Miniprotein binders against q9h3h3. Designs and how they scored, part 3

Target 1, 235 residues: q9h3h3
Amino acid sequence: EDGFTAEHLAAEAMAADMDPWLVFDARTTPATELDAWLAKYPPSQVTRYGDPGSPNSEPVGWIAVYGQGYSPNSGDVQGLQAAWEALQTSGRPITPGTLRQLAITHHVLSGKWLMHLAPGFKLDHAWAGIARAVVEGQLQVAKVSPRAKEGGRQVICVYTDDFTDRLGVLEADSAIRAAGIKCLLTYKPDVYTYLGIYRANRWHLCPTLYESRFQLGGSARGSRVLDRANNVELT

## First folded at step 3 (miniprotein)

Design A12
Fold by OpenDDE base, second read of step 4:
Structure A12 (fold): chain B 235 residues (1-235), chain A 85 residues (1-85)
Amino acid sequence: as target 1 above (235 residues)
Amino acid sequence: DREELIRRFEELVREAEELLRRAEEALKRGDLETAEMLIRLALWKLIKAAFIAEELGDPELLRRVEELVRRAERLLEEVERLKRE
């Protein structure tokens, strides 16, 4: 993907973050209402701009599900950004380790498993599985992009609280797989997004820390997780 | 290094101006989605430029950022207006 395409996708994601969200909050809504909510707002039918005949009449940035244990903590994003600009001007080498340390220092530790799916039943089914896993407490929070006019792929994001907690990242992969998801997953820390580090960035930093591939007949976990920074299999 | 900060500032401002120009072109084509995306990306660059301006303690640089932010906001309001029509 051309750097321009990555910037466009990032701008679109930022635009979506500013628009209203359709949220199922398991902390305030009974789990028994989840199926009705999923039926009312299937991601393949919810449109980004509230197209005529869609379940939403107004623009929707994201469809999200919050689990019982979800606590929003974004950390010190402004401090992170200031430190990042200072680091760039310092002429010091910028490494994945540097970004990890910045993230820790500013408590910007969230990350997400990403999956891209075409609009349709498979997407809606995948989302329903993820949403159920969130409500059941196997996952903390997830969101899915609404349908774009161009009918491009929609993204499901499944968050973890700490991208530096390898076990937590692997547990989330396992929960996603247990929900019936078999597609490729990529894990990205949010710190990379906040710093504008996309594919083909000038620092040659890979924004994807982990990749999960489902394997039929493989090890007990049903997926192979690769640490892309170290090129090591974790499972 | 102050010179490097200034260089980075000017780069961000230039990139933001180009994005806003492209957003205006997208608006002329009726491509509201592209326009919005470009404006938001410009705003993100301008936020970074503002941090640099603050670090430099240069009120003129901050003024330049604020002017571009106002331009971006006006374009965003226009996108929103056109989306409601």
Scores: ipSAE 0.012, ipTM 0.268, lowest interface PAE 8.4, mean pLDDT 85
Fold by ESMFold2-Fast, scan of step 3:
Structure A12 (fold): chain B 235 residues (1-235), chain A 85 residues (1-85)
Amino acid sequence: as target 1 above (235 residues)
Amino acid sequence: DREELIRRFEELVREAEELLRRAEEALKRGDLETAEMLIRLALWKLIKAAFIAEELGDPELLRRVEELVRRAERLLEEVERLKRE
């Protein structure tokens, strides 16, 4: 963390969501234009706050690709936040099961596979592979962070529409591996993000539900997946 | 079609090599902006070549891409060094 508070990290995340996004939307743009778009906006070169020497002169919060069938459904985030506040005030136990139920009740079901890569060719190659998989229909939607002024790793987020659908989450992992991705992946439900639950939270909840590690050789899926909540290997 | 993929791979590699040669010439004449643009184009050609190498399952073709990527990245480092001087 290097001295950053959770408060500062949340502020940076909100700023990125609110700043302009560079989007390739396969619902309205022909797939044949993807290559030119990827060449124009490689994530290792797109800067967070703009730079005359980069592809962007103005701030960019995220670089995203929407699949042809993508239909945004964030659920009832306002209702979720109100119910969370009521739960905290009630003094009732806060557990993974309670959060899962709040998410289901308010239809806040989306989640994402995360991968962190240093700026450079490997990041751009990984993003191009993910973007192609989204446009071809193997994945629904993805985004990648621009290059920060502080430097450090950038993140690719690959979304699924229902974190409670284990099969769907594992299918997305398989599609990511089929796209040539070999780094560590972690899966996080968006409900935890909306509620401000990070790795060091006062309720001792693990916001990461799954981890995926690339396996050379014997795995038919190309990866070994661990269920972090139950500490059980799924593959 | 395997033969079509091999032809496209060889074309992309050839294009990348030519772009890097032109980038080096731009560096020699002090045209850093042109050099950077040409290197960026070469890197994009190499990403496309890498996808083909992966589809073909040929580690030697991927190794050739990685060698050109290292060359392109060294040239980018030189561009950044000269910009700071």
Scores: ipSAE 0.104, ipTM 0.642, lowest interface PAE 7.0, mean pLDDT 86

Design A13
Fold by ESMFold2-Fast, scan of step 3:
Structure A13 (fold): chain B 235 residues (1-235), chain A 85 residues (1-85)
Amino acid sequence: as target 1 above (235 residues)
Amino acid sequence: DREELILRFRFLVWEALYLLKRAEEALKRGDLETAERLIREALEKLEEAARIAEELGDPELLRRVEELVRRAERLLEEVERLKRE
């Protein structure tokens, strides 16, 4: 199932986007219903392809929560794809700066903080904290993968509107930490996802822009955020 | 060569998948013409992928393409349903 590295992972990720989603939409659903919804659909129990013994009998691609202000905007993905094909044909160097320019030109600016956790109570607890932060307005939108048959780690994705807005990216990190999350976080622009660029790509690009590590500072808690490209600490 | 065909197959499937994702988003917005166009474009990519899978003689790859064709057809049916409202 995992034999083809980055291409295989990209195809599987897009397949998940096409399957039905379980969504708590705070734009149309009262916040008081969130706890019952979380109890009904804990991500450690929701199966990717359905199982009569799980909360779902049908395939589920993602479990998501939308904040009150959430407005989907993928930008001009078609234009991005055309420009990417032209860039590859041109023989021009493919660099982080080139991808950033493509993303800006085509308004494909969203990005996400990622955390990977094994199925179980810690995953469900982390997801509940993130979901509440979204519904309360500290975060805008988040998704978590269902449990795969292979039994690997699941991923929680917390989105921001603009990966070039460093302050916004750091504000999302702070909100994640305030929700009680202590694991390693990595930040990836969606342009890399749309173009199928993961670790071990042919261009040797690092799709991770930032890393966040939990750090205790006296009674206050926060994180150390590292700019991966420049190896500079931002906190 | 065989490796080039496998890579081309993967890229076509990936292209179809994100076209279908964009079609879903257009459908959510009620943009039925854009959704239909994107679905049909995805089906063209999947048709080419099916030809490559048949040339490679791999029934698993062909089965994956057939699953995506069925997803695209379900989305197209949803577009047609909404047009009748």
Scores: ipSAE 0.000, ipTM 0.187, lowest interface PAE 12.8, mean pLDDT 82

Design A14
Fold by ESMFold2-Fast, scan of step 3:
Structure A14 (fold): chain B 235 residues (1-235), chain A 85 residues (1-85)
Amino acid sequence: as target 1 above (235 residues)
Amino acid sequence: DREELIKRFLYLVWEAFRLLLRAEEALKRGDLETAERLIREALEKLEEAARIAEELGDPELLRRVEELVRRAERLLEEVERLKRE
């Protein structure tokens, strides 16, 4: 049953990636146009499959903002998947370190901070803050899911180009906090996504490398960040 | 303790980065006094971070600090330019 549900979720994720995206591309569009674009396409109102009452009549998979310096690079995902199959067949230990080496070898280094918010003003406000940070150069790229038919939380993904670069990951956290985000953030390398490693997996791997919690009381750091893999508090 | 030095380094760099983001916001509002104060606070933290990076012997950490120092210096130059107008 669990297997069946997992297949369904994977199919839905693929469909979202393949469906059209609404993109604000700061490489070709002046920053002065961002506020109008955000007002036209608030994520709480953009529907996954189109709706006469929404801003879109056609399906939308993702709403995204690309920074001025954004250069898409997924690495060698095919080589990564082949190496993963070979590793599983070899019977060698599957550990976080082994996956990290596979990711490095195949240049599959990107990762993302994730935040889940209910549809509404807080989601739209959070997304506007993230989008402005991307256009202003504090973040590289971000996307947010459209509103699903079933309802439920929407996800904002804020990407960094190298999950092995702890400073870069933590600078992104700081920029997210500076944008006014106060909810729980979790950081996941894309290598885990490409290999289909989720929360419950047979190797007992935690796909979440970092966890960020907003720090109340006016701390200059703005957040408390935990390194989940090494069980170390970084702030 | 190498681990404690790394924690201190990260804390200083994050605080500096946050201060520079706040300085950019102050600059957009035309609050030059606040922007300058925040930039100088960031530079103080980056100075300590640079010393720790040198002690750790990691050229990549030092390079990251130098990037933030250059960003802070550019913001300070902008503050000084706007004061002359």
Scores: ipSAE 0.000, ipTM 0.338, lowest interface PAE 13.7, mean pLDDT 83

Design A15
Fold by ESMFold2-Fast, scan of step 3:
Structure A15 (fold): chain B 235 residues (1-235), chain A 85 residues (1-85)
Amino acid sequence: as target 1 above (235 residues)
Amino acid sequence: DREELILRFMKLVFEALYLLRRAEEALKRGDLETAERLIREALEKLEEAARIAEELGDPELLRRVEELVRRAERLLEEVERLKRE
């Protein structure tokens, strides 16, 4: 049953990645144009498959903002795949540490903070805050899903360069919180996605590395971050 | 194992999509050699994904892979066109 749900989510994700993206690229577009772009394409109004009555008449897979210093880097994904196949054949134990080492060896280091919000003003406000943080250099790159035809929550993904760099992951969390976001955040390394490791997998690995919860009257950062693997609080 | 094939299919498609996105960025900056290499790598992964989709007997997954192959081929044609100018 769980596998069935995962298959459906994967199919939806593939379709979204294949469709055109609406992108604000701060490397080639003046920052002064951001507010107008955000007003034109609020994620609660941009429809997944297009609607003459919405901002888009054609399908949109993702709405993204690229920072001034954004440089896409996937590392050596082919080498990672080959090493992963060899590891499975070798009979060596498959653990979080083994995957971390493969990711480091092949420079497949990116990861992302994920947040899910209902369509509406709060989603649009949160996205605007994230987008401004990206354009101002506090975050590197982010994307948000368009509104689904059947409804449901939308997801904002905020990427970092190196999931093994704890400080960098925590700095991104702080920037997200500074943007006014108070919902649960979870952090997933892209290496798990490239190897097809999801919630229910045969190796019983948890693809979520960090979890962030908003904390009222707590830390100066505004959040409590947990290392999911060790159940140790980092803040 | 059906579950194993589906996970491998998803892995290959996600890798191809990331390669195509990087290729589009390379095209925007005029780096035609990098764009071509990334597109060809994406096509290799999509060929493997198509084989898995056929083994799974899922025409919708195969159709999606074929659509990505066509997108990759159009990008490659654009690279070849720009190389002649």
Scores: ipSAE 0.000, ipTM 0.246, lowest interface PAE 13.3, mean pLDDT 81

Design A16
Fold by ESMFold2-Fast, scan of step 3:
Structure A16 (fold): chain B 235 residues (1-235), chain A 85 residues (1-85)
Amino acid sequence: as target 1 above (235 residues)
Amino acid sequence: DREELIRRFLMLVYEAKWLLLRAEEALKRGDLETAERLIREALEKLEEAARIAEELGDPELLRRVEELVRRAERLLEEVERLKRE
């Protein structure tokens, strides 16, 4: 309502990043082992803090699949923070364009397509499709949250390495749709996460750059993609 | 005011987290000087984050910072151990 959950969500997100991850790493593990791994760790059954009755007895922050070509690069987040503080102090405009410039300067370029699904068969099926696309090379890397104690929606994050590469972002959307995903997708650059850009921020920035909606009935792309920053339909 | 404090807190924690990840990567490749510098920078960010968490009055945010501090201290101990060998 008034931001009560924002602090708790931030704390939970940080804890998840810090806790151990369950990873299928296609750089070192044969693709033939993926189906067994997915059967062992369905995200609807993996518990956030562990449970003797679940696949995990210890906390799990994220369940992830790394593609063969995956090479992590967080960029210069410290430099980004310093530049952000200077920008706010300078009185210069704070716009999607200036944030894009800061991200490029500090090489904080990664971003992600987000989808939120209730725990259950549909979540597990969606994750399996995404994981196979990653291992087959159509996507670079993805992760999914484990089941929270309260049983709320879980999130699948599908990363691209450069949010300024519009074609790459759209190619990832197409690969997600080809994997059978039909729910709403939103795209968020990691620079917005690092700068704390959420809904209803004081700078009036849209917290996501793109929105993708499935087009029923065999559209050319399978989805309609909206550029939220410029309020322009791309498909 | 409160919104600005939350933003500042999040930025400091995100910076510390990524500094610690970079430090772990430096440790894996045997770059002890870089690892130590990154860990110490993370601890400075976490010290400021703890101050803000106290100002916000949320014990859970403070506990999250303390978890990251403990991780940073464990990594720093590992660096010091490797330096002696």
Scores: ipSAE 0.000, ipTM 0.190, lowest interface PAE 14.5, mean pLDDT 81

Design A17
Fold by ESMFold2-Fast, scan of step 3:
Structure A17 (fold): chain B 235 residues (1-235), chain A 85 residues (1-85)
Amino acid sequence: as target 1 above (235 residues)
Amino acid sequence: DREELIFRFKLLVYEALRLLMRAEEALKRGDLETAERLIREALEKLEEAARIAEELGDPELLRRVEELVRRAERLLEEVERLKRE
């Protein structure tokens, strides 16, 4: 429908990574400056390719907030990709378990909770809540996409260090909910992103590992988290 | 137009990076012939990207291409060194 090939979509993703990022880095910037930074760069107003009428006149790939303890580690992505090609050639089964093992072997462990929101007040408010949670230490790092030229929903990504650490993933969900977020969340390990596992993948794998739905009800902890890979309720 | 040129530039850079990653893996395996071929293909992509960057008049895009050309050249020098061993 979009008219773009897989190569074009990959180029757009790479373009966002290559373009400048607007970063609030709590490792070097006092927390007291966050509110002014958020007011200057609301994601609903920051444009992907720049506009004199927006907060940015030049392209912006991502708007990000780094926590005080943030230490980036992408693992061995090249080794992961080489092993993936070998696995596909070998004829061995391609399952969530084999992908998990590849990720562990090559230390590609990070993952992210995703939320998709239309440009507007609710997006800006949600991002502000997430950004404050990052700066206050309840979350480690997050980013949000700028407003695309053709419109559409924007995405907030909230990262965790290790998708195999279930408690850490659930703690991040709890912190997101405590920040006032009530929309649907899905969790995707970065290994799936690097290997091109999307909704319509040829291996018929679930493209996300976890799903979180906000729910009020008795003793519930504010959300229901489903492990989609194993079809198990975690909360 | 300018947006089309920027998209073409980024597609070429993306393709070059993927070729260089494949070349590094071939080099790790001791496959010098494959590594050299992939590096040279990457350099051809980067040469086209440099032309687009110059046409756009964007020194930042040209600098990014130059960084990748230097990476490719260092990798090619390593291939040539190993061939002499």
Scores: ipSAE 0.000, ipTM 0.180, lowest interface PAE 11.7, mean pLDDT 81

Design A18
Fold by ESMFold2-Fast, scan of step 3:
Structure A18 (fold): chain B 235 residues (1-235), chain A 85 residues (1-85)
Amino acid sequence: as target 1 above (235 residues)
Amino acid sequence: DREELIRRFEELVLEARFLLWRALYALKRGDLETAERLIREALEKLEEAARIAEELGDPELLRRVEELVRRAERLLEEVERLKRE
């Protein structure tokens, strides 16, 4: 109906990863240059496929900020995908536990907090806050999607290195809230992304492990985190 | 029908990128037959995208296709190299 399937969503994600990224790398660039870089590349104006009227004339897959201590480790994604194909061919049950075990076996452990915002001032302000937290060392790495469609929401992804490390996931949530973010956050392990498992997948798996809501009537840095799989509040 | 041609172009480019990404992982796991098939499928889609870019007279779109064709050709060369080993 929408003209999109799981295959189309996976293709879009892969295309973005393969296209060039605009990166502020705090490992090699002085933190004092961040504000100028953020002003040059506000995500509400950077276009997915380039536009002479935007900051970019060429395609941009993602706008990213790397922290000083960031050390990329996507694990063995190739082995993960091969094991996933074997599992599907075997006819064995596909469950959250089976995917978690595949992720651990192949060391595909990273995950991310996601926030979806409409293009505009609020998106650019939220991204600037997240970017500063990354450069200041409170978060490890983050990226934001460029503008692809008029009126479509953009996504900010804030990564943690191990989705099985609950404390690390919660610490990232706290840092996001401390940066002034008050919108709904959801946490998704990258294993689901690499396998092309999104909402409405054929296995009826929920790729979201955690949900964070700003504390109503609380402080600006407070939040309530829910473990969606076990329906247990962690904070 | 410029708008429809642009939409078809973007669809072909997305499909080609997805095929090349899948080919890369097939190549990494040593599945040379699958990798070659996926690369050739990507090149077919890129040929159609190039025709659309030429019809639209947009050098930027053609440049985008040419870059993906170069990436596809590099992957195909790697497949051929590994086949000879």
Scores: ipSAE 0.000, ipTM 0.279, lowest interface PAE 11.6, mean pLDDT 82
Fold by OpenDDE base, second read of step 4:
Structure A18 (fold): chain B 235 residues (1-235), chain A 85 residues (1-85)
Amino acid sequence: as target 1 above (235 residues)
Amino acid sequence: DREELIRRFEELVLEARFLLWRALYALKRGDLETAERLIREALEKLEEAARIAEELGDPELLRRVEELVRRAERLLEEVERLKRE
C-alpha cells in the first residue's frame, strides 16, 4: 500500500506551494545568468526543509523558471471551487466534460506535463534542459520539486496555458523531447489539482488527460501521445 | 555496438559538463576542495569518453572531449593557484 493517501499528497503539494520558491525569472534576469543559477540550485541538492549542507538554508517549496512570455493567469479559482461544491451538493453526474466546462467557465485552463525522476544527475540534467527551453522561449514556465528527506522521486512540471488546446499541449511535449527528455510524461490540468481530484478519487475520474511515451526504435522516432479519455493516439 | 558507444559517450560528456558547472560554482564560493573534487571527477569521465572516441575512430568526438579537458584543466589550475594564495 503506497500509503501516501491522496490527501497527504494534496496537503504536501499545498504546503510546498505556500513555502518560498527559488525562481529564475527570465523577464528580469539575463539569460546568461541561468547557468550559474542552475549550478547554485541543482534540484537534487536543494532540500525541502533547508537541511544542513544544502544550497538552501530555508525551506523551499519549488524551484521554478519563468520564461519571457510568462504571464500568470490562474483564472477564477475561488469561483471554480464554489461551483464545484454546488455541483457536488446537487447530486448531478460529474464527468470529465463537466470538469472541462467548469474550467472554461472560470478560465482555469492551465495544465502541466509531469515527469518523475530519482534524485541525481539525470534529474539535474533534465531540469537544466527544461530551464534552458523556458529561457529560450520554447516553453513558458516550469517547476521542479526539491529533494525530500526520504529521497523519493522528484517531479518536474512543465506548464501550458490551455489544456483544451491540443496543439499547445503537443508543442510542449515536442519541446520537452527536444530538450533530451525520454521518460514517461503525463499531462494533468490544474483544475483537477484545485478540485482535489487525484488518483483513486470517488468520482473515478482520471486526472491525467494525456500520456507521452518516447520511442527509440523503428522508422517513427519520436513521442507518442495518447489521449487517455478517448484512448486515441494523437501523434 | 557502435550506437551504444555513441550513447555512452554523449552521457559521459554531459555528466562532465555538469560537473564542471558545479565546480565553477564551488570555485566562486571559495570552496576549493569541492571544486577540485568535481573537476577530477569530470576528468575521469572525459578520459572514458576519450577512449570511446578513439575506439569509434571519430576525430570530431575526440575534439569535443579535448575541448572539455582543456576547460577542466584551466579550472584546476585556477583552483591550485587559489590554494597557494
Scores: ipSAE 0.006, ipTM 0.239, lowest interface PAE 9.8, mean pLDDT 87

Design A19
Fold by ESMFold2-Fast, scan of step 3:
Order: structure tokens, then C-alpha cells, then sequence
Structure A19 (fold): chain B 235 residues (1-235), chain A 85 residues (1-85)
């Protein structure tokens, strides 16, 4: 019955990023080791703060798989923050286009497809499919949250390197569907996270760029994608 | 004229991107014939862009074209796979 404050949620998110990660890194680990790693660390069983009954005795912030070509680049987040403060002080409108330009200028281009699933077999199966797609080169990098002490849904994040590359974002969606994923997906650029663009923001911006729904029996292949910012169907 | 070559290069890349976007949408709708045609048109534009990049001696422009060619080839492989299923 007790809700969390924004401060508690921010503290938990920061702690997860700072705590140790369980990583399968395809740049240094043979693909043949993946199935054993997935069996050892199913996300429904890995606990956030460690437990004698779980695969981990120590805290785990995230469970991640890095593709062979993965090259981390968060861009100039400090420059982005400074420019954001200047923009808010200026007379310029704050629009999706203005935020896009800020992101491009400061090379803060990454974004992610998000899916939320309850702990259990379906989550573990979905994560295994995503992890295999990453190791096989259809996706670049992904992570999944561990099981929280208080319970609740877990999130799988599938990253692309450039949210302004519409074709690349849609190719990632197609690869997620090819991996057997049928749940709702939403796409969010990391610049929106850094600038605090969430639901009910004061600029009335849509917090996600795309929404993907699985379609069965239609002429479209596996998914129906909506451009949330422009309210236009892309398929 | 270096400036004319750069302008032509950017036009070809823009045209190729538009064709690849249309091809991807056609693929999602199951229109494999249209997807293949558009991908091949994009590859023709990219081939011309590559020649201009080589003439300019700019490795960054050549890298941009090579990345788009890889995307086009991946889409074409997917179209060919679906045509056999």
C-alpha cells in the first residue's frame, strides 16, 4: 500500500548502475559458453541484493550481454546537461526536434526497446532469446533487471546505438520479434532519460518515440509499429 | 569541383536511405517483390556514392557508404530467405 517517492526510485536506479553486473561479453567469451551462462543466471532467480537460495550471494545491479561488435559510447552527457539548462533559459521552444538536435550535437544517441515481464519462465525464455540474438549479431547489446526484493515486473532493455536512425531502430524491433518476443515494446532515447522526460512532463512531450505490438495473422511481418511522436503507423 | 561532388554524394546517400526505408516497410507488409526492387535501387545509388567517395579520397564518406551497403545486403538476404519459405 505504500508508494515510492521519486527520490527512492532515483536512488534505486543509481544503486543498480553502481552495483556489480553479471556480463556475458561476446567480445572475449566464445558463443558456445552462452547456454551454460544463461542456465546459471536466469533473471527470475538472480536476486537484486543476493540470497543464499539464489545464484548470487552478492548484489547484482544488471544482467547484460554484450555483442561482439559492442563499443560503448554515452556521448557528452555533461555538455548535454549544460546545453539543456541554456535552452530552458533561452526563448527557444522545447520540442522533440529541439531535443533531437541537442542529442545530435552532444553525441548522446543511444536508445532502447523496453519490455516489462513478470518473474518466471516467460521472462527467462524471452531473455534467453534476446541474449542469443545479441551473441549471433542480430542485436548489439541488452540487459535485464534482477528480481527485486519487493517483487514486481522485471525489464529487458535492448539497445541501439542511434535513435535518429529510424531504419536501425526498426531493424532491432524485427530482430526482437524474430527471437520470439510477442509482448508490447516501447522505444525510448537515452537523451529523454538524462533530461527527465517521463510521463506528464511539463513540456507535454511523448516520453517514447515508438511502440511495437505483435500482430498474428495479418499481412505485416510480426509487428505493427507506431511513431508515437507523430501518431503515425509505420507498417 | 569538390563541392559539386560532395553535394552529389549527399544526394545519393539521402536517396538510398529513403529507398531502404521504403524497402523495410514493404518487407514488414510481406511485399517481397517491392522490397527487393527498392533494395537493389538503393544499392545502385550507394555504388555511385562509393565511386564519388573514392574520387574525393575521404575515408569517412567511404565508411558511411560501406555501412549502408551492409544494411542493404542484410535486408536483401532477409528478402531472399522469406522468398524460399
Amino acid sequence: as target 1 above (235 residues)
Amino acid sequence: DREELIRRFEELVKEALYLLWRAFRALLRGDLETAERLIREALEKLEEAARIAEELGDPELLRRVEELVRRAERLLEEVERLKRE
Scores: ipSAE 0.000, ipTM 0.267, lowest interface PAE 16.0, mean pLDDT 82
Fold by OpenDDE base, second read of step 4:
Structure A19 (fold): chain B 235 residues (1-235), chain A 85 residues (1-85)
Amino acid sequence: as target 1 above (235 residues)
Amino acid sequence: DREELIRRFEELVKEALYLLWRAFRALLRGDLETAERLIREALEKLEEAARIAEELGDPELLRRVEELVRRAERLLEEVERLKRE
């Protein structure tokens, strides 16, 4: 059990969010420059701490692409956290429904499709496909983690504005698949991240709402999206 | 002239990097044949650069070009893998 406690992963994620980001912003940068930017900063080569010989000399928390329609709206994260602390103190039952209601009340509705890939060409290719889909307006925003010293898997996050909008979540899955991504995808609301709800949490809450599997065989080429809360296939 | 050799080295490395960038773009388009061709052209440039680095006796230049060769070779292996899939 490589005991990176949920707390350590949370601390690393927070530290990464505080470090400088390499951003391609399609709102201010011509789409024609995307290919040059991708070539300059391939995620498999960008290092977390700016190792010698990396494209970055300084620490990088994330590599991100913002679409033309991207509007950062994080909602009331502070109010959400305060309400969560109060809820824990109250001893009231905490359910997925409770978290959904907290998210709605505080307008913390963003969520993300997650994919984990080993460093290398497959990661860089996947990222380039996603980045193009963002710049072309099929997706709104995505980010990828830089390469860690230990050579662990990197994560690509593809965001949606509202985890409660099933159609929007499914559309993002379709766009990811259209970009050539065939790996397993999991969908996690940001509210779970902000509240420190990871795998094996004390409340036994599953932080993953949806799972997407790509099927290579049969008449229906496409994603099978599972609603994990209800154990129902949506597609 | 040592300065001329260094200039030629840097030019070859620049050309190779541009070819690798184009190869990567070809891969993104699913054009595996073009990608392979461009990677091989880049490797030829890098081999020439390596010879210059050896002639100069500069271990830093040699290290730089060897790193680029390894990157190009890994990219080629991936193209070849994708052609077999």
Scores: ipSAE 0.000, ipTM 0.184, lowest interface PAE 13.4, mean pLDDT 87

